# Ledger of designs, part 14: VH-VL binders against Protein BCP1 (BCP1)

Target 1, 247 residues: Protein BCP1 (BCP1), of Saccharomyces cerevisiae (q06338)
Amino acid sequence: ENEEEQNGEEEIVNIDFDFFGGNPEVDFHALKNLLRQLFGPQESTRIQLSSLADLILGSPTTTIKTDGKESDPYCFLSFVDFKANHLSDYVKYLQKVDMRLSTFFKTMIDSGNKNCALVLSERLINMPPEVVPPLYKITLEDVATALGDDKHYDFYIIVTRKYEVNFDTDDDTDSGKRNKNKDERSKKRVKADEVDYFHEEDRFFEKYAKIHFESEAKKGVISSYMILDHEGLVKSIDELETEISTW
Short names: E, the ipSAE of ESMFold2; O, the ipSAE of OpenDDE; V2, 0.75 times the mean of E and O plus 0.25 times the DockQ between their complexes.

## First folded at step 7 (VH-VL; framework fv_cixutumumab)

Design b2 (from a1 with heavy chain E99M; at its last look DockQ between E and O 0.01; V2 from the best seeds 0.00; counts 0 for: pae O 5.1 > 2, placed apart)
Fold by ESMFold2, look of step 7:
Structure b2 (fold): chain C 247 residues (1-247), chain A 123 residues (1-123), chain B 108 residues (1-108)
Amino acid sequence: as target 1 above (247 residues)
Amino acid sequence: EVQLVQSGAEVKKPGSSVKVSCKASGGTFSDYAISWVRQAPGQGLEWMGVIIPIFGTANYAQKFQGRVTITADKSTSTAYMELSSLRSEDTAVYYCARMETYGYDSGSYMDVWGKGTTVTVSS
Amino acid sequence: SSELTQDPAVSVALGQTVRITCQGDSLRSYYATWYQQKPGQAPILVIYGKNNRPSGIPDRFSGSSSGNTASLTITGAQAEDEADYYCNSRDSSGYHVVFGGGTKLTVL
């Protein structure tokens, strides 16, 4: 029928994200699901996710919810103390990933005055990166309270994921396969391979990371592992916040 | 294209120290994990420790704890192993090697080895 | 002593198949790596992870593992395969590297 085109771009105005601490009586199952998303189907089978969720709920943790305190979080950030948890399943997982992590952890154990945090953060894909700077600032204040005397960790171990972009299928101009045959002279088509981020903040973490290494791609997903010092972490978040202000 | 070039042979007296160098070329030295492995005449391979140069952090085999110091100089892309209080049993070839990994289940391995440095301890 | 146990010596006739075994509890957690060493030379990597070969290693070399045992198999052994073979993994803590005692392979 003759209906006027309505200006429908104004769907939601002034959406507020509510920040909460971790809630052991509410958040456990949602955190497990977010962890399963963070690590992906392959890596998540190598980690005792229930045990890791329990560690998160006993650590400085901030969640973001939109339906009140008793609802499931859409986003979280946690700093898990390494020295207190060096025998945990998650540390055993990290030791199996790369000897550099094992070596780094051993020196933290042997140190009288240095420690690191195991950083875990994930959000649903519709959560905007604009939540990340306040998420880190709030949670780092909780860390300072837990450690006392304005203390912070010396280093941060960040585990995240990236994905391969298929140039032939992800371009708005040409989005699919035209046929499955391959040219014999090339033996297989060489695709333009680019890597993109699930977490925009990782662009900045990589820039300041002291060590960064990645897995091989599995079904287009790449696991990414980083060690940052405190200065690098703070600079990463400050630069992200600055870039967000230009969006 | 990573290569590890070690310092030359050493002859030492008991009770002294030796410092072996391992200079890397190619790649990004700060991101390496460099292991030291020794082999006494007619004997097997024995791991001594590993360093991550960017942090200067080292992890030592328990047998050598207190006698070995592993360091790195990022500006010269060189790792060092110093063994103190030398005994005749420390006579060996000392290798440096870069450690790598291949996926979670594939473990870690040493893909690039130096040619070795012979250290002879005799009185 | 070493956490990883290897037989000190094994013989094989030219063209036959041989297995070199490495045993240790930590192999349940950390796959073995295998190195070949000829006299006067540094070791070279022949198998890493469960069964990956570096470029330049003949396909007659393969690896396997089950429980706390890893094996290096050489199918169709050749004279140039005569060498010492070391398995390598980590100790139970995961912080230390360990080597087996080595196996001297003699090709008859």
Scores: ipSAE 0.650, ipTM 0.837, lowest interface PAE 1.6, mean pLDDT 85
Fold by OpenDDE, look of step 7:
Structure b2 (fold): chain C 247 residues (1-247), chain A 123 residues (1-123), chain B 108 residues (1-108)
Amino acid sequence: as target 1 above (247 residues)
Amino acid sequence: EVQLVQSGAEVKKPGSSVKVSCKASGGTFSDYAISWVRQAPGQGLEWMGVIIPIFGTANYAQKFQGRVTITADKSTSTAYMELSSLRSEDTAVYYCARMETYGYDSGSYMDVWGKGTTVTVSS
Amino acid sequence: SSELTQDPAVSVALGQTVRITCQGDSLRSYYATWYQQKPGQAPILVIYGKNNRPSGIPDRFSGSSSGNTASLTITGAQAEDEADYYCNSRDSSGYHVVFGGGTKLTVL
């Protein structure tokens, strides 16, 4: 809800977000675009995005739209079954990203009694985080239905990204004097680039992650990988929801 | 054809605030973002911020953070840019432009522009 | 914030080819968008994405990218092409937009 003062009258503008299941006929193109955003230009070239989009649309997926069911989604969340898709291009990609993921997958396969979901989620910039708790809750319900008997996954692999905040120190110190002396210009402590989150929920996921690792920053973007158990995921969402309620 | 109609020219004193409006006509306001770009006399284009009207939240350039407020009224298909604590350096033409929301392959293009609003800050 | 740099001025003879280049780290991640601006007018979108032209833009305008650079090429420059040209892109975070400093093109 936004309050705008127009002509001395306060007008409240209500914004409605509608939740829909994934629609292969409508959502495919937009989903690919969101996936490109999620992985970035470099990693996107290493992934068959069309295949991944198909995989997502064949999995429990929730989308958020604002202009009806035939419109493009502005957000999605998907839980892709690892075991069913262990030979997929995406899993192969993940195995190559980091040895820790490869090892985890192997462990999952070897154990035979644990299940893992590959979690993919992305949304447009400035989409309010308030939609995230219901998004996860709805999708988890769908998963429970899909798995039967109110079952859930044991583990969740989350791929996300962070970014470095470059503070342009406008030190306009115009002090013109070119004095020559090579004095060791104190390495202006490049103020430690503050790292921030694209997705607020990732703060909570990190807190409860069993495994968490990040890539080196590339062009100001950091790839982040997390493995959570079901309890950790639920707690993360609950805490996020609580935090949101304080806003 | 989609058009962006901006409010008229403004003359302001230093320290005051200005609010410029941008009304969209001929298309769907909700499917796009609205960016604000200014241009000082004889200078280049400077991005100020962007809003996605459906979400109601805006991002701002660091330079204007805390001094600019961008809002949108979906019901009237109108975006607003308010700049406070005006200085002489804020004298410029201010443009609103329609921008894509998530066209990754297309970049961040602005395909429809308003005609601009001249804001003059003088003592 | 990632900065985009352009040459402040370039010239081209009538009917010849000119290339305007934009450079910045964000261009490694995002496509550049190019705008034409004539005096007293709002900017006009001329190239976006990999090499997309809006309706009404002549085919003599083309875009390319390499590494941290993007280029606008005008093949067969016309007198009406004399204008300021600006590149923009998203910054590294994707949340902000940045403009180049602009290039004044003179057609001789």
Scores: ipSAE 0.021, ipTM 0.565, lowest interface PAE 5.1, mean pLDDT 87
ESMFold2 (binder alone), look of step 7: mean pLDDT 88; pTM 0.925

Design b4 (from a1 with heavy chain Y102R; at its last look DockQ between E and O 0.43; V2 from the best seeds 0.00; counts 0 for: pae E 2.9 > 2)
Fold by ESMFold2, look of step 7:
Structure b4 (fold): chain C 247 residues (1-247), chain A 123 residues (1-123), chain B 108 residues (1-108)
Amino acid sequence: as target 1 above (247 residues)
Amino acid sequence: EVQLVQSGAEVKKPGSSVKVSCKASGGTFSDYAISWVRQAPGQGLEWMGVIIPIFGTANYAQKFQGRVTITADKSTSTAYMELSSLRSEDTAVYYCAREETRGYDSGSYMDVWGKGTTVTVSS
Amino acid sequence: SSELTQDPAVSVALGQTVRITCQGDSLRSYYATWYQQKPGQAPILVIYGKNNRPSGIPDRFSGSSSGNTASLTITGAQAEDEADYYCNSRDSSGYHVVFGGGTKLTVL
């Protein structure tokens, strides 16, 4: 947002967040870093991040930048067409993590008139969730233009992550490798019941997901995978926007 | 905890069709993959296809494409497999099977199996 | 579709160690899963993923893989381990499931 508070007693520094398309000449390395953050240390080793960043830059993509068009993005959202990219390394990764994704992709390939988008979105930790509703609305308009005649994808494949609340910030009795030695079985404290979200929008995506599955926690990180239809995606964003208005 | 209950044995003539049912109990039905696997007498296991009921479409093994139809009824938690143009070599036990775990990075596996439905095709 | 090949029969003396193998090019890309089947019964899952055992499967069962070969190892074989063993995986496309032909294990 591009506004300054007019009550000068306690001036607040406003940072101007501007929305841009993906820029192949500028954004590649920043997108790779955001992707590494999105997937976390376990899943990043299984994904060809350079090839995925190239797919993003060839797809409907919105970035958020604070220092003009030629600066690095702090946030992005992309809708990568599945059918056009069904042989990509990223689709091969998704097929390996769950048979239901593989089955779903085959039904899209065999369909004459249905398709899905591979959804990728990440932001630096200081980016507020208030950017998410306009980010989706702008990018969905770009999708409609690219597909023509106000069309949209039938389904959306979302990959994201969650964390255990008590892993490294709460319990210093489990605070590293103090109890890890060469024994075949390392004892750990039982997992905390508390799991929380890096992306608040995921609470709403989960509510409407047709399929939702998660990895086990690894070093406090849980990978999360969802399939939504278009109605579920739109409802998720609308409900997030409403929730934000109460903050 | 999860159980798959299949329909009873059938005797069929060549050229007819058979429809086998598989009713699930325990846990959710709509978002789990349900596979059909057959086994002819003295032979190994043969995968026929799979459905995810919430999407309503199936993926078939190439060998059975055009002869098999797999469907699901979410309201009754029941999957169906129909095999048409039956031949004597279609005599087999037909199993339904599903994943019970969440399935992340575990490969393709089925940890809950029905008891099987014997289909005999004879002239 | 990629074929998975198993030896049709293997024998082991009671209390000894046996390996049952499964070969196929798709195993370079996809995990093998192992099932045990006794006469007149549905298969049961023994090993999945890299080397996971479901609850109720004894720790004498383990899985391993190298290149295009996966193995099921039974250490200290017992009489009740006598059964048919099937591997399965996906074909090279990743869309279809394929089974090996099965291995009859005889415990002597």
Scores: ipSAE 0.565, ipTM 0.787, lowest interface PAE 2.3, mean pLDDT 85
Fold by OpenDDE, look of step 7:
Structure b4 (fold): chain C 247 residues (1-247), chain A 123 residues (1-123), chain B 108 residues (1-108)
Amino acid sequence: as target 1 above (247 residues)
Amino acid sequence: EVQLVQSGAEVKKPGSSVKVSCKASGGTFSDYAISWVRQAPGQGLEWMGVIIPIFGTANYAQKFQGRVTITADKSTSTAYMELSSLRSEDTAVYYCAREETRGYDSGSYMDVWGKGTTVTVSS
Amino acid sequence: SSELTQDPAVSVALGQTVRITCQGDSLRSYYATWYQQKPGQAPILVIYGKNNRPSGIPDRFSGSSSGNTASLTITGAQAEDEADYYCNSRDSSGYHVVFGGGTKLTVL
């Protein structure tokens, strides 16, 4: 939420963002907090966040910090190998979320020829989206190194959130004039519920997703799930980067 | 509105194969999961398998493993169920259905059904 | 393979409440889905998830779950509610779908 810049002498605070690999000794608690943010209060109760944090920290992960390597990360991106972790609590959770995911997982296990990464990413709300393209590029490079021979995953499962924008028709209640004629015009509040993104990158992920599905809105929040192939992921990031350059 | 239109009734001999089609209209076929369910006369519903058309990946009930093949053609928005080595016990109405989920709390559900295809296996 | 079990038949007087129950181990982990089927027709979704009704399903239909059981309740049964009702869920593995044996509801 871009707070309206009050015209006061906006002290430009320069913040440097540094990229680090995941550090199990330092990042665990902050990571759990970010995971709570990612999944929200309801879904977080359905996932063992500690085990997920451990899983993330054991996987190719990039973090962004502002106060050195020993500080808490404000952002992370992780690629968790599905096959290696197919029995994890997180995978079980995803299986319960959607039959398509469950079926997909089953086929991945049975075929053995394709691989899939579970993508988890979250950042503080005030983090600029400009950090996202380098975040993905760095992490993808790390993955390629980890897998060897410049290999990449075939598929990526992304879990994210969207929110509903309630256009409160501003009842111009301000006009004070008492005129009595209660014409009960039942102003059908056309609740134009507009959905928006917490993360700008999700716009591009959706565009290139092979599968995209969403939960019902709960308290104005929608859980969003996507399966992308590698090409789709790369294109998404490239387009995001291009878009950012126009800002 | 999404609709599933199935192929017509089939009469088959024992040992033969049957292929039933299910064409989707009114939506994005690639985003669907399509399940196949059969019902023998006077019997209950029996799940056979599910496919994700966009990936062409299918999962089958154990009972039908090796005998059923579920496929999809994205270009025609059509799912297929082929059952081989037919027996008299395979006489049933075969349904395709869209299987959907709207998050953890919705569970999985089949909200759109075809009208069914009657397959009769007789000597 | 986790099985779902239902009573084969139940009856209810017109305007009364009836509960159809489904039992199975997988219900501890997964929500049940309920379908109504009338003779010669395809099944119709009536309840899914915790207690969700699709559009067009009357509010007299409700779902509940407890332990390894799920229930469909019809509050104020109508003549048109006479049908077969099937519960459905994932199996214990989460990879397969299973149906109950169905319950024939007679409205008296």
Scores: ipSAE 0.787, ipTM 0.896, lowest interface PAE 0.8, mean pLDDT 91
ESMFold2 (binder alone), look of step 7: mean pLDDT 88; pTM 0.926
ESMFold2, look of step 8: ipSAE 0.474; ipTM 0.750
ESMFold2 (binder alone), look of step 8: mean pLDDT 89; pTM 0.928
OpenDDE, look of step 8: ipSAE 0.779; ipTM 0.893

Design b5 (from a1 with light chain S29D; at its last look DockQ between E and O 0.67; V2 from the best seeds 0.00; counts 0 for: pae O 2.3 > 2)
Fold by OpenDDE, look of step 7:
Structure b5 (fold): chain C 247 residues (1-247), chain A 123 residues (1-123), chain B 108 residues (1-108)
Amino acid sequence: as target 1 above (247 residues)
Amino acid sequence: EVQLVQSGAEVKKPGSSVKVSCKASGGTFSDYAISWVRQAPGQGLEWMGVIIPIFGTANYAQKFQGRVTITADKSTSTAYMELSSLRSEDTAVYYCAREETYGYDSGSYMDVWGKGTTVTVSS
Amino acid sequence: SSELTQDPAVSVALGQTVRITCQGDSLRDYYATWYQQKPGQAPILVIYGKNNRPSGIPDRFSGSSSGNTASLTITGAQAEDEADYYCNSRDSSGYHVVFGGGTKLTVL
């Protein structure tokens, strides 16, 4: 039960979040929308979102809904098997992002001894982060069941986003005086752009990532890529859960 | 500033092996990809392979598959390239380089290079 | 294996503009990276991505791409620009890196 504090009248609106497996018949359009949100307007044009949605819906996926199983999900988490889908459009996209990813993929294919999940997750902005630990735990259990013998993936590739917070130094230069001397060399105030997270869990993922790299900021958004091992992923979720408990 | 320091020149006999080292300084070695590139005298650049040190996973050019081994020691921030069954044609300057990408629109690039290691294969 | 091709040599008069072109099928999918190499030295990155210059590279260097081609342009060539220039990119598979054959630039 999440209490949304509406600003005006003290009416506590209780929203129930229910967890469901991915439903190809119901979740497809909503997933595409969430994927557009995840990748943003620019990167979304480089990915076949419909194909990716299908891939997700064919993979261990957990969704969160508020209006029953037939409603649109507000959140999803998916673990897509890399080896099974190494020829997918999404993998091709990731290969083009960074040589490290490309090399990693190649070695995964060649060695055959390790497995990797492509992790995709997105939620509406107003979704509380409290849903994230159970989301991952549930999905990991499903994966273990799917893989058999309580197996898990060796590695996880996470794609996410960060954003730059422009500290507008309010130069209250209210001082009206027109003085002419234009020579003030615009000290390029290195606007100390503070980077923040769309998803709180990403703080913990970064902490335990074996590889982490980011793109240049585009319109204030930074694409973030991480490779974690299983231990790192579990620790990340556990620490997140612990932190949440302190709120 | 990240620097790559390579081992010294090598003279080898045909059929032998050579192992060249590349030590990274001034940065986090684990976050890098290290490529190896060679250049024969008067010839162009030739990519040999790349390693991700944190995983120890390497990928090789087809031409060198089975004859080249690229490894990394994270504890010493050092990458290694070993080439076996040396031939006269393997006489070249061997470079290590840090390979980076800056996103989809930035492409891949090798921004930091070692000074090169000369390997001479002679009878 | 995807190959990149370059002209082996080009010349430019001092202060003039020269374009070095790289051609290959992989360039349809991947950006070219350009390196400058002077005799006895390691290569230096000069252009990468769409048109990115590393710090320290003069603004007279620029990159462009079209179809299966990529080009390095030097606008206002200087004497110090005399060098070998190499393009590289990923191959068509995306798993390997390939170099062009290099272009020797002579500044007249």
Scores: ipSAE 0.395, ipTM 0.757, lowest interface PAE 2.3, mean pLDDT 89
Fold by ESMFold2, look of step 7:
Structure b5 (fold): chain C 247 residues (1-247), chain A 123 residues (1-123), chain B 108 residues (1-108)
Amino acid sequence: as target 1 above (247 residues)
Amino acid sequence: EVQLVQSGAEVKKPGSSVKVSCKASGGTFSDYAISWVRQAPGQGLEWMGVIIPIFGTANYAQKFQGRVTITADKSTSTAYMELSSLRSEDTAVYYCAREETYGYDSGSYMDVWGKGTTVTVSS
Amino acid sequence: SSELTQDPAVSVALGQTVRITCQGDSLRDYYATWYQQKPGQAPILVIYGKNNRPSGIPDRFSGSSSGNTASLTITGAQAEDEADYYCNSRDSSGYHVVFGGGTKLTVL
């Protein structure tokens, strides 16, 4: 894919994608790298990524690979059980992000019959969004097996990323007004029409999210946090699949 | 602009209950986290609990577990706090406040406060 | 589980600088927020995060934090700064909100 980009024209890449479960013998370092990409340079310093990769490998997880099961994944999706891992570093990170996450987690802990999944997913930028519906369907089947009796989680905590449309624009040396505009932009929340998605599925998740909030942009990356119920998750994936069929 | 409007002062007998309302105007009420904080005469601020209206879920301070019920009505943008088995020590001003987040490591950030509801418990 | 501790009272001469402190183990994990309260009124927010000041709060108010201690500093104290000051944050579990006991500031 990289070689083809050097020719100045985009080529259609035809790569055979295979779906695998997480492989603790080979996937650890690739998952850490994908997590570093997902969270970006600032948020990555706030999370023990090795611990999170271990949680992923112990959870219902689907990877996509092109060179057999012993190769590095290009994409993953994982559903990490909250109650089993409520003392994890990652849950502590989420509590520090927003008080509403802490309040929500406490109610799950106190509940006798409700639980949520911590959802983690990332893919290399050249992976097409068409992989997402089967990725979720396969992994949700694995969740049903792990929970038993066709059960599912009641809620899903999704962390993802967006980017600023203007991040790569260099300013000229007209610095007086430019510095003022840059300073105002850097200290304010990014406007919605100046932000775009790395993960197209997030457009649908946001539509059904019960709570959605975002970080301030840092080095062109915006962290995005959502809570969905099960109905909202399923509807999001179904709508994405339908939309893909019309692209 | 977000405003929190609380119900009026109440005088109650020991052993009864009180229900204080907190109506929000402006913003999206469902997305809020609403805390309840009380202040006895001459004393400091004491957190009682918090609710996220969109989920209807509440988290209570241990001291008030079993005596306090915090609820929300999304259709009227109103949160409620009910305190039962009242004693004279429950005489206080009861505030509702919106919890907000300004970034990572936010502890508690109550950016909008109601004016308070005075509850007096006397014989 | 951890309580936030404030000195109950502090005095400052008019025009001088005063620092009000708040201590607690959970402040290593969660920033404190500072409120001013005058008699018969609801608290108002004066400092949040490390040193963020809402609009309408004079720039003589500033905040700082180090380890388990947060501080509110008022430079050039004015008569209208006489009030009670509260810090708040979360407890060590992250699930509960806690307040300090409050500091009565007297401007002499």
Scores: ipSAE 0.678, ipTM 0.850, lowest interface PAE 1.4, mean pLDDT 86
ESMFold2 (binder alone), look of step 7: mean pLDDT 89; pTM 0.930

